# VH-VL binders against q8ixk2r445to577: the designs that were tried, part 6

Target 1, 133 residues: q8ixk2r445to577
Amino acid sequence: FFGMLQNKGLTDYCFDYNPPDENQIVGHQVILYLCHGMGQNQFFEYTSQKEIRYNTHQPEGCIAVEAGMDTLIMHLCEETAPENQKFILQEDGSLFHEQSKKCVQAARKESSDSFVPLLRDCTNSDHQKWFFK
Key: E = the ipSAE of ESMFold2; O = the ipSAE of OpenDDE; V2 = 0.75 times the mean of E and O plus 0.25 times the DockQ between their complexes.

## First folded at step 11 (VH-VL; framework fv_recaticimab)

Design r2 (at its last look DockQ between E and O 0.69; V2 from the best seeds 0.00; counts 0 for: pae E 11.0 > 2)
Fold by OpenDDE, look of step 11:
Structure r2 (fold): chain C 133 residues (1-133), chain A 121 residues (1-121), chain B 112 residues (1-112)
Amino acid sequence: as target 1 above (133 residues)
Amino acid sequence: QVQLVQSGAEVKKPGASVKVSCKASGYTFTGYYMHWVRQAPGQGLEWMGYINPNSGRTKYHENFQDRVTMTRDTSISTAYMELSRLRSDDTAVYYCARGGYSYGRYYFDYWGQGTTVTVSS
Amino acid sequence: DIVMSQSPSSLSASVGDRVTITCKSSQSVLYSSNNKNYLAWYQQKPGKSPKLLIYWASTRESGVPDRFSGSGSGTDFTLTISSLQPEDFATYYCQQYYSTPTFGQGTKLEIK
């Protein structure tokens, strides 16, 4: 699967990544932004290795969750996907992070009008449902 | 054994297009990214871009973004690199090279034999 | 793009010699998250395709003789041939893949 990764509950919002330096894409947080389908900032790929890859820039990155964190951060992909980069996109649309055993939820960033994907306990909320468009 | 076999030498006029093929064997074609690297006579190596044979997704170096098109035919395990609006400075040996399936593994463990493309009036 | 600079551009040596080639990157190619250096070395002989020698700065590719070794971290890297053999006369390239892949200009190793 590839394309825009859109949230069901937070209507018209998609995964979005725009690193300051296109030559060094790691270390920044993945956010949610209105789905616009322009450029490559909103194009991701779900791989057979259970990675969510960002291939707009070289080298391509993989979304990871760092220890003790609930945010999605871009890392470089590895030959063998590390545990913190493995996600399961389930049939019901939930995006499950294997290592933390939590689900990716669209949430409002504190004290901001911005939105971000965060790890939360898995629920049936549409804010935890995702699909590629 | 892994092999990458490229198409033969090309002679083109400026403004023309060239399409080089790279047939892969000895491994799962869709399991590794295919990169293209060129080398002008007596010069170094220049990365042009890659294609993910599984998805067909491509990434090009900005220097070639508007002129290069990389494609693949999975049924025959073949990658293609087309370069348009050729200039004299496009004269080079063009290589296909296998990279890692996972991003960030852009070192190249197997190379095609190279295809010489000559652009001259 | 990260610029790779090799030194020397060329050198002459004899069979049995210890040879050292240096590669410097304009930016660090060390990834802090995995502590790996995204650096490779290649050998290329005239009229032939490049051959991978080293990746991750110090890991030898399968089939590569142990006389070849890679070292370094961050921005400074070295390829060493402990005892030069006749078949080792070639051009060597370093390559970073921390960002958009770029190669050094090459080091031509010639017979003295």
Scores: ipSAE 0.025, ipTM 0.648, lowest interface PAE 3.9, mean pLDDT 92
Fold by ESMFold2, look of step 11:
Structure r2 (fold): chain C 133 residues (1-133), chain A 121 residues (1-121), chain B 112 residues (1-112)
Amino acid sequence: as target 1 above (133 residues)
Amino acid sequence: QVQLVQSGAEVKKPGASVKVSCKASGYTFTGYYMHWVRQAPGQGLEWMGYINPNSGRTKYHENFQDRVTMTRDTSISTAYMELSRLRSDDTAVYYCARGGYSYGRYYFDYWGQGTTVTVSS
Amino acid sequence: DIVMSQSPSSLSASVGDRVTITCKSSQSVLYSSNNKNYLAWYQQKPGKSPKLLIYWASTRESGVPDRFSGSGSGTDFTLTISSLQPEDFATYYCQQYYSTPTFGQGTKLEIK
């Protein structure tokens, strides 16, 4: 799959990656932003290795969760996908992170009008359901 | 054996277009990005862009963004690069080159033989 | 874009000499998470395509003679030919692939 990765519950919000420097894309947090499809910030590829790739930057970035953390951050993709970069997009729309056994949920930042994807215990919430446009 | 075979030399006038082909063999064509690199006479190497042959997705260097189109035909394992609105400083050898890893590792382990494009009045 | 600067631009040497060519990048090409330098070296003879010599800064491509070695990290890299042979007279390019690929301007190695 390739496109904008949209949340079912948080209507019209998509995965977005906007690093402060196009040459320093590693280590910054993936956010959620209104889906617009303009520029390079909202296009991702879901691969057979269960990666979520940020294909609009080269070298390609892959979404990861570091041990003990709940935030989605950008790493460089590797030849064989590391365990912390593996996500299962299930038929019910849930996005399951294999290593942590948790699901990606759209969440509001505390004291903010901004949103981010975070790992949470898996539920049947529409805020944990995702699809490509 | 991995091999990249390019189309023959072209002579063009300013304002024309050129389309160079690159036929791949000896590996899974859709598993590796195909890049295009050019070299003006007596000059160094200049990266122009890539195509992901699996998806058809492209990325072009900003210097070529408005004049280059990269395509592929997976049924014949062939990549194409078309450069439009040619000018004399587009005179160069154009190479296709395979990335050393699938999807985003841009060292180039196999190169086509090069296609000389000459743009003159 | 990351600018790659090679030195010298040309070099004359005799068969048997030890030769070094340097390459400097305007930004680090080391990705600390995997500890790899995204740097390659190529050899190009007149009228021929470039040939990959070294990738990951120091890994020799299959079939490349042991006299070729790469070293360096971050922003500073060196290609060394330990005992120059007649077939080594060529132009050499460094190239980074940490981001949008860019090449050095080349170092022409000539026989004295």
Scores: ipSAE 0.007, ipTM 0.610, lowest interface PAE 11.0, mean pLDDT 87
ESMFold2 (binder alone), look of step 11: mean pLDDT 93; pTM 0.950

Design r3 (at its last look DockQ between E and O 0.05; V2 from the best seeds 0.00; counts 0 for: pae O 12.1 > 2, placed apart)
Fold by ESMFold2, look of step 11:
Structure r3 (fold): chain C 133 residues (1-133), chain A 121 residues (1-121), chain B 112 residues (1-112)
Amino acid sequence: as target 1 above (133 residues)
Amino acid sequence: QVQLVQSGAEVKKPGASVKVSCKASGYTFTGYYMHWVRQAPGQGLEWMGYINPNRGGTKYHENFQDRVTMTRDTSISTAYMELSRLRSDDTAVYYCARGGYSYGRYYFDYWGQGTTVTVSS
Amino acid sequence: DIVMSQSPSSLSASVGDRVTITCKSSQSVLYSSNNKNYLAWYQQKPGKSPKLLIYWASTRESGVPDRFSGSGSGTDFTLTISSLQPEDFATYYCQQYYSTPTFGQGTKLEIK
């Protein structure tokens, strides 16, 4: 799958990545933003290695979750996907993080009007359902 | 054994188009990006763009963006580069080169033998 | 685009000599969070395709003799051939892959 990764419950919000330095893409948090398809910030690929790859920029980034954290952070892709970069996009739309055994949920950032994807215990909430557009 | 075999030399007039093929063998074709790099006589190497053969997505260097088209046929493990509106300074050897999104890095570990394209009136 | 500058443009050396070729990038190609330099070296013999020698600035590709070594970081890189052999006559290119790939202009090595 390739395209904009959209949330079912938070309608018209997509994964978005806009690092402060376009030549240094590692270590910043993935956010949610209104789906627009302009520029290169909202295009991701779900690969056969279960990566969510930000491949519109070189070097290519892969979404990861660091141990003990609930935030989705950009790392560099590796030849074989590390365990912390593996997500299962299930047929019901849930996005399961294998290493943590948690699901990706659209969440409101505390003290702001912005939204981010975070790991939470898996539920059947539409805020944990995702699809490519 | 990884092998990239390109189509033969071409002689073209200014204003024409050329389409170069690159047949891959010895690896999973859809697992690696295919890049195109050219080299004018006596000059260095110039990256033109890539195709992701799994999904068909492309990225072109801005110098070629309005004249180049990269495609592939996964059923025969073959990538193509077409350059239109040729001019004399497009005379070069054109290489396909394997770089892999499986590695996430774009250094080129295998190269085709090159296809000489000569553009003359 | 990141500009890659090689020096010298050409050089001549004898079999057995130690030679160095330098490459300078217009911007750092060191990715600080993973501490890797996105820099490769290629060898190209007349009438042949380029051949990968070194990647990550200092890692030799499989089958490359250990007389070839790479070093450097950030913007300044060196390819060293510790004991030049007759088969090392070629043009050598550096290439960055930190961003849109770009190559140096090449260094022609003649063996005398």
Scores: ipSAE 0.007, ipTM 0.604, lowest interface PAE 10.0, mean pLDDT 87
Fold by OpenDDE, look of step 11:
Structure r3 (fold): chain C 133 residues (1-133), chain A 121 residues (1-121), chain B 112 residues (1-112)
Amino acid sequence: as target 1 above (133 residues)
Amino acid sequence: QVQLVQSGAEVKKPGASVKVSCKASGYTFTGYYMHWVRQAPGQGLEWMGYINPNRGGTKYHENFQDRVTMTRDTSISTAYMELSRLRSDDTAVYYCARGGYSYGRYYFDYWGQGTTVTVSS
Amino acid sequence: DIVMSQSPSSLSASVGDRVTITCKSSQSVLYSSNNKNYLAWYQQKPGKSPKLLIYWASTRESGVPDRFSGSGSGTDFTLTISSLQPEDFATYYCQQYYSTPTFGQGTKLEIK
């Protein structure tokens, strides 16, 4: 599946990734930004390997959750998706991270007016509901 | 009636660039993704990428990400595909194809007539 | 990328024959959230653009004759032509769009 990954509860906000160097796309945090559908920053792919790929540059990036963290960080995709890069977009719209057993939630960044996706305990909150657009 | 009309055949040297156009009619141009698929002589079909004519968002196949640029001019309902650093194995018929608007509908219900691009020294 | 493998690569048949083409994906193209198979079939005649026949594995595109049917789920899919007509001799392709779109290598259906 391709397109913008939009949050239901945080209306009009989408996954957004804008690495400072197009040739080095890994190591930065995925954020939320107003859905605009322009450029490459908001286009992601959900793959059969349960990856969320940032497939606009080479090498391809895949969203990962690092040990002990609750933020979504861009890593390189691998031939076989590692456990920390596996997500399930469930029928109820929840985005489930398999390794942590937590759900991706749209949240306000601490001491900021910006928003980020964070791992949280799974709830029925619309802030944990996502859909491709 | 939905129609996709592509530009004419191209002959290019290795290292050159080619830009193919696809003019859409008979439907709302910005309401559907425009995909590009190529077919080498006697070979199968290869997806290259798509553009969302609404706002111009693109998705490229990894094999082409560093060489392909897809654009559109909404004022004339035309999509463009530019392929740079051409090599002999880029020789193929290039198709524009209409996809769905909503996510997950990446099958192609209408196709252009194809544009033959020949890359030779 | 998901690899699509068609079989056979080519076959000969006669008008009126029942023809079956199979397509196997290296990974499942069934999405559990909506229970849909992201699989399409196309027909291509020499010198012509591909024509959509089937999408969602089993839904016929508008204008496609009833003799064409798609079936299967997960990784195994089949295109069936119940009674081959003269205009059906062509090359057929399966295509998954669960992930980055990929096509099968094609099946050339020739006159026996």
Scores: ipSAE 0.005, ipTM 0.601, lowest interface PAE 12.1, mean pLDDT 92
ESMFold2 (binder alone), look of step 11: mean pLDDT 92; pTM 0.941

## First folded at step 12 (VH-VL; framework fv_recaticimab)

Design r4 (at its last look DockQ between E and O 0.06; V2 from the best seeds 0.00; counts 0 for: pae E 11.5 > 2, placed apart)
Fold by ESMFold2, look of step 12:
Parts: structure tokens; C-alpha cells; sequence
Structure r4 (fold): chain C 133 residues (1-133), chain A 121 residues (1-121), chain B 112 residues (1-112)
């Protein structure tokens, strides 16, 4: 799949990545922003290796979760996907992070009006349901 | 076996355009990025850009951004590179080369045989 | 773009010699999180397309003879041919893929 990765519960919000330095994409947090489809910040690819790639930029970025953390951050993609970069997009729309056994949820960023994807215990909440447009 | 077969040699005049084809076989065409690399006579290799054949998204090196168009036809597993407003210094061998998107690879494990483009007045 | 510089630009050697070719990048191509160097080496014979020899700085591509080895890390890389054979006449290129691909200027190896 390639496109905008949208949240069902947080209506019209998409994964968005806007690093401060276009030539250094690693180490910054993925956010949620209103879906607009303009520019290159909201296009991601879900691969056969269960990666979520930011592939409108080279070298390609892959979404990862570092051990003990719940935030989604950008790493460089690798030839064989590391376990912390593997997500299963299930038929019910849940986005399951294999290594942590948790699901990606649209959440309000603490101390702000902005939204971010975070790992949480899996539920049936529509805030844990995602689809490509 | 993976094969990349390119169209034949071209002779062009300055100001013309050339469109080179690259037909892929032996693998899932949409699973790997296709890159274009050129080599002027007696010189080194120059990366021109790529196309993601699954989405059709392209990225071009800035030196070619205003003159190059990369496209593909997934129904026949073929990538194309068109270079417009040709100059004499565009005389080169043009290669298609496979880079993977599924594995994050942009080292090029398979190359087409090359297409010689000669631009002469 | 990351500039790749090769040395020497050309060299002559005899069959059986040990040959080294160096490649220097203008910035590190090592991604510390996975400890991999995004560096490849290619061989190109006259009139032919390039052939991949080495990727990840030191991993030989399938079918590449054991006499070819790659080493180095960060900004400094070496291709070594341990016992030169007549079929090794070619031009050799390093290439980084940490960012958009760039190639060294090439090293032409002539066999005496």
C-alpha cells in the first residue's frame, strides 16, 4: 500500500512527517495532522516486510519504536526489517506493533492541542483503526 | 532470472528528445525501484533519478529535474526515461538499474545492457 | 550530495599482485543504529554495464570470487584484490547509498 495513512476515530487525521532538516530525517517523531495530500509529508508505503516507509525521501525512512518507548520515530530502513520497525495492519484496521505487542493509537500529545500516534494496549477503539487512502 | 532489456541506440540532434525503455522480467516489477544512471564516453557514472513503479512517484537529481521524465507501464513491466532539449554533452550510455524498495536497497544488483544516445549537430 | 573520492585514478599491476583501491566519502555513510556502512563497489569492463561486487562495505555479492574483499567504515573504505587475475582488468567504482546515490570517479586497473 502507498498513500495517506488515516485514522478512523480521529476523523481526517493522517500520519505526517516534517523533520526540521530535510537532509537528516532520522530521530524525529511522527505526528498526526489534518489530511491534505499536498506536498510530501503525508505519503507512506506499507511494505511486504511490514514496514511503514516514508519513501518520498531518500534514503528511505522507516517508522520504528525504540525499546521501552511508546512514540513512533523515524529510522533509516534496512535490507531486512528490524523487529522494532514491523507493524501488522490487520483486516479490522488495527495497526499492531509486533515487538511490543501493542497497537498504534491516535492520541493527544500531552501539554498541547496536537495529535500523535502512540503505542497503547490493543482495544477495539476506532482511535486504533487505520486505513490507506 | 532477473533481466533488464533496454531499447536500441539513438542518434539525435541538439534540441530533440529521446525516450529509452527498460523492460523487466524475472521478478515482481512493482516491488523494486527503477533507477537511471548514465555514463558519458570515458567518464564515470552519474545517477539521474528513480521511479517507484508501484506508485509512479519519481525523484530526479537536480541536474536533470527540468528535462527528465521517468514513467512506467506496469501492464508490460516497462520503465521509461525521456530526456528533452538534448545537448551535445548528453551523449552517453544510459542504464536502467534495479534498486529495491522492499529492502531499502539502492545499490544496484541488476543493470540493463545500456542504451547509447549520441547527440550531434 | 555526498562526494566520493577514489585513489588512485589508475594503476598498473601484474597477475598475482595484491591490489588496493581506496574510497573516501565527504561525510560518514555509517548508520550507527544498525552499524552498517551504506557503501558498494562495482566492476565495469569496457563496453559492459557495471557489475556489483560488494555491498554493506564488506559483503560480497553472490558469485563474486573470494579474492575480492571490502573493508573500512565511516568515511574511509578499501577494495582489495588479494591475487590479481587476468580477468580483473576493469574500472572499479565505489558508491554510497546513505543518501541519493553518488559514485567515485573510478579507478582504472591495467594488467601488465
Amino acid sequence: as target 1 above (133 residues)
Amino acid sequence: QVQLVQSGAEVKKPGASVKVSCKASGYTFTGYYMHWVRQAPGQGLEWMGYINPNSGRTKYHENFQDRVTMTRDTSISTAYMELSRLRSDDTAVYYCARGGYSYGRYYFDYWGQGTTVTVSS
Amino acid sequence: DIVMSQSPSSLSASVGDRVTITCKSSQSVLYSSNNKNYLAWYQQKPGKSPKLLIYWASTRESGVPDRFSGSGSGTDFTLTISSLQPEDFATYYCQQYYSYPTFGQGTKLEIK
Scores: ipSAE 0.006, ipTM 0.601, lowest interface PAE 11.5, mean pLDDT 87
Fold by OpenDDE, look of step 12:
Structure r4 (fold): chain C 133 residues (1-133), chain A 121 residues (1-121), chain B 112 residues (1-112)
Amino acid sequence: as target 1 above (133 residues)
Amino acid sequence: QVQLVQSGAEVKKPGASVKVSCKASGYTFTGYYMHWVRQAPGQGLEWMGYINPNSGRTKYHENFQDRVTMTRDTSISTAYMELSRLRSDDTAVYYCARGGYSYGRYYFDYWGQGTTVTVSS
Amino acid sequence: DIVMSQSPSSLSASVGDRVTITCKSSQSVLYSSNNKNYLAWYQQKPGKSPKLLIYWASTRESGVPDRFSGSGSGTDFTLTISSLQPEDFATYYCQQYYSYPTFGQGTKLEIK
């Protein structure tokens, strides 16, 4: 699967990544932004290694969850996907992070009007449902 | 502005271990793979392996798999390469080299100044 | 491992000469999915670290003079110095990174 990774509950919002330096793409948080389908910021790929790769034209970055965190951070992809970069996109649309045993949920960023994907206990909420568009 | 500064020359006996450091500056340390390449006197370049500074995951060339350990300290943007059970043919200049920002970009745009390791009885 | 073979191992030339160094890989380093050749060239002077000249077979690294150019595809590659300058006398290495990195044995360019 590839393309825009869109949330079901938070309508018209997609995974978005826009690093300050395009040549140093790691270390920043993945956010949610209105789906626009332009540029490279919203193009992701779900791989056979259960990675969510950023920018199918630049498969340099893979979404990871750092220890003790609930945010999605861009890391370097590796030949073999590390455990903290493995996700299961279920048939029901849930995006399950294997290591944390939590689901990716569209949520409001604290103290802002922005939105971010966060790890939360798995529920049947549409805010935890995702699909590639 | 990108700089890789390595530790000083080492002289070791056969069977000993050596640990070379490589301090990175001028860029996000965790944003690039760090590779190690050595060069025996008058010889070519030999890739030893890499480390992903974010995860600490390593990949070693099979020739060094059982003797090399690559580590990093992200708090000081420093990579380390330890080679154990040294032999005379380990005498070489050892380089750290910045790789790409993905595992598939194994060309090296910045190099340390090199660390001479001499193994002799 | 992919074996890289350079030719010649050494050569002598004069300032102003056109110099060509070849590199052959034991298997193709062209990736069909992106049509890129995973091949780099380096320059190394005595007592110094290697310096990246070319990557993706033909892309010049920033700051590298125009007289340096890389060409080729698949298994056969060439580094060309259009007009040799005094500072160009050094050893040159090709390197593939289609798989885990391997280098050619080097080509020493000496002054005639």
Scores: ipSAE 0.015, ipTM 0.656, lowest interface PAE 7.5, mean pLDDT 92
ESMFold2 (binder alone), look of step 12: mean pLDDT 92; pTM 0.949

Design r5 (at its last look DockQ between E and O 0.06; V2 from the best seeds 0.00; counts 0 for: pae E 9.8 > 2, placed apart)
Fold by ESMFold2, look of step 12:
Structure r5 (fold): chain C 133 residues (1-133), chain A 121 residues (1-121), chain B 112 residues (1-112)
Amino acid sequence: as target 1 above (133 residues)
Amino acid sequence: QVQLVQSGAEVKKPGASVKVSCKASGYTFTGYYMHWVRQAPGQGLEWMGYINPNSGRTKYHENFQDRVTMTRDTSISTAYMELSRLRSDDTAVYYCARGGYSYGRWYFDYWGQGTTVTVSS
Amino acid sequence: DIVMSQSPSSLSASVGDRVTITCKSSQSVLYSSNNKNYLAWYQQKPGKSPKLLIYWASTRESGVPDRFSGSGSGTDFTLTISSLQPEDFATYYCQQYYSYPTFGQGTKLEIK
């Protein structure tokens, strides 16, 4: 799949990545922003290796979760997907992170009006349901 | 055996367009990005851009962004690069090159044989 | 864009010689999270397409003889041919893939 990765519960919000330096895409957090499709910040590819790639820029970034953390951070993609970069988009729309055994959930960032994807215990919440447009 | 076979040499006048094809075989076409790299006579190598053949998404180097179009036809495992408004300094050998093992490893493990494009009056 | 500078631009050597070619990038191509240098080396013979020799700065591509080796980190990289063979006379390019690909200007290796 390729496109905008949209949340079902947080209507009209998509995965978004807008690093402060376009030439240094690593190490920043993925956010949620109103779906718009402009500026290439919201296009992601779900690969056969179970990666979520930010592939509108070179070098390509892959979403990862560092050990013990719940935030989605941009790393560089590798030829064989590391375990911390593997996500399963399940039949019910849940996005399961294999290594942590948690699901990606849309959440409000406490310090602002911003929204972010975070790992949480898996539930049936529509805030844990995702689809490509 | 991975093979990339490109279309034949072209002679064009300034202002024309050229479309170069690159037919892939011996691997899963949609699993690897296809890049285009050119080499002017006696010069080094210049990266032009890529296409993700699975999604059809492209990225172009800023020097070509307004004149290049990269496409593909997955049914025949073929990538295309079209360069418009040709100038004499577009005279070069144009290569397609496969990126890495999967999805955007930007070192190029297999290259087409090259397509010579000559732009002259 | 990351500028890649090769040295020397040309080199004359004899069969059996040990040859070194250097490549310097305008900024580091080392990715700290995986500790890999995003650098490749290619060989190109006249009228032929480039051939990948080395990636990740020091990993040989399948089928490349072990007389070819790559070394270096960050901004400074070296391709070494430990015992030059007749088929090694060619032009060599370094290339970074930390960002949009850029290539060195090439080093032409000729027979003395």
Scores: ipSAE 0.007, ipTM 0.636, lowest interface PAE 9.8, mean pLDDT 87
Fold by OpenDDE, look of step 12:
Structure r5 (fold): chain C 133 residues (1-133), chain A 121 residues (1-121), chain B 112 residues (1-112)
Amino acid sequence: as target 1 above (133 residues)
Amino acid sequence: QVQLVQSGAEVKKPGASVKVSCKASGYTFTGYYMHWVRQAPGQGLEWMGYINPNSGRTKYHENFQDRVTMTRDTSISTAYMELSRLRSDDTAVYYCARGGYSYGRWYFDYWGQGTTVTVSS
Amino acid sequence: DIVMSQSPSSLSASVGDRVTITCKSSQSVLYSSNNKNYLAWYQQKPGKSPKLLIYWASTRESGVPDRFSGSGSGTDFTLTISSLQPEDFATYYCQQYYSYPTFGQGTKLEIK
């Protein structure tokens, strides 16, 4: 699966990554932004290694969850996907992070009008449903 | 502005270990793979392995798999390469080199100044 | 490992000469998915670290003079210096990074 990773509950919002320096793409948080389909900021791939890889034209970054965190951070992809970079995109649309045993949920960023994907206990909420478009 | 500064020359006996450091500056340390390459006197370049500074995961060339250990301290943006059970043919200049920001961009745009390791009885 | 073979191992040339160094890989370093050649060239002067000249077979690194150019695809690559300058006398290495990095044995460019 590849393309825009769109949330079902938070309508018209997609995974978005726009690092300050395109030559240093790791270390920043993945956010949600209106789906626009332009450029590479919203182009992701779900790989056979269960990675969510950023910008398949430049498959340098893979979404990871750092220890003790609930945010999605861009890390370097590796030949073998590390445990903190493994996700299961299930048939029901839920995006399950294997290591934390939590699901990715579209949420409002604290003290802002922006949105971010966060790890939360798995529910049947549409805000935890994702699909590639 | 990007700089890789390595530790000083080492002289070791056969069977000993050596640990070379490489301090990175001028860029996000965890944003690039750090590779190690050595060069014996008058010889070519030999890739030893890499470390992903984010995860600490390493990949070693099979020729060094059982003797090399690559580590990093992200708090001081420093990579380390330890080579054990040294032999005379380990005498070489050892380089740290910045790779790409993925495992598919392993060309090296910045290099340390090199660390000369001499192994002699 | 992908074996890289350079030719010649050494050559002598004069300032102003056109110089070509060849590099061959034991297998293709062209990635079909992005049509890029995972091949780099380096310059190394005595007592100094290697310096990146070319990557993706033909892209010059920033600051590298125009007289340096890389060409080729698949298994056959060339580094060309259109008009040799005094500072160009050095050893040159090709390197593939299609798989785990391997280098050519080097080509020493000496003054005639």
Scores: ipSAE 0.021, ipTM 0.639, lowest interface PAE 7.0, mean pLDDT 92
ESMFold2 (binder alone), look of step 12: mean pLDDT 93; pTM 0.948

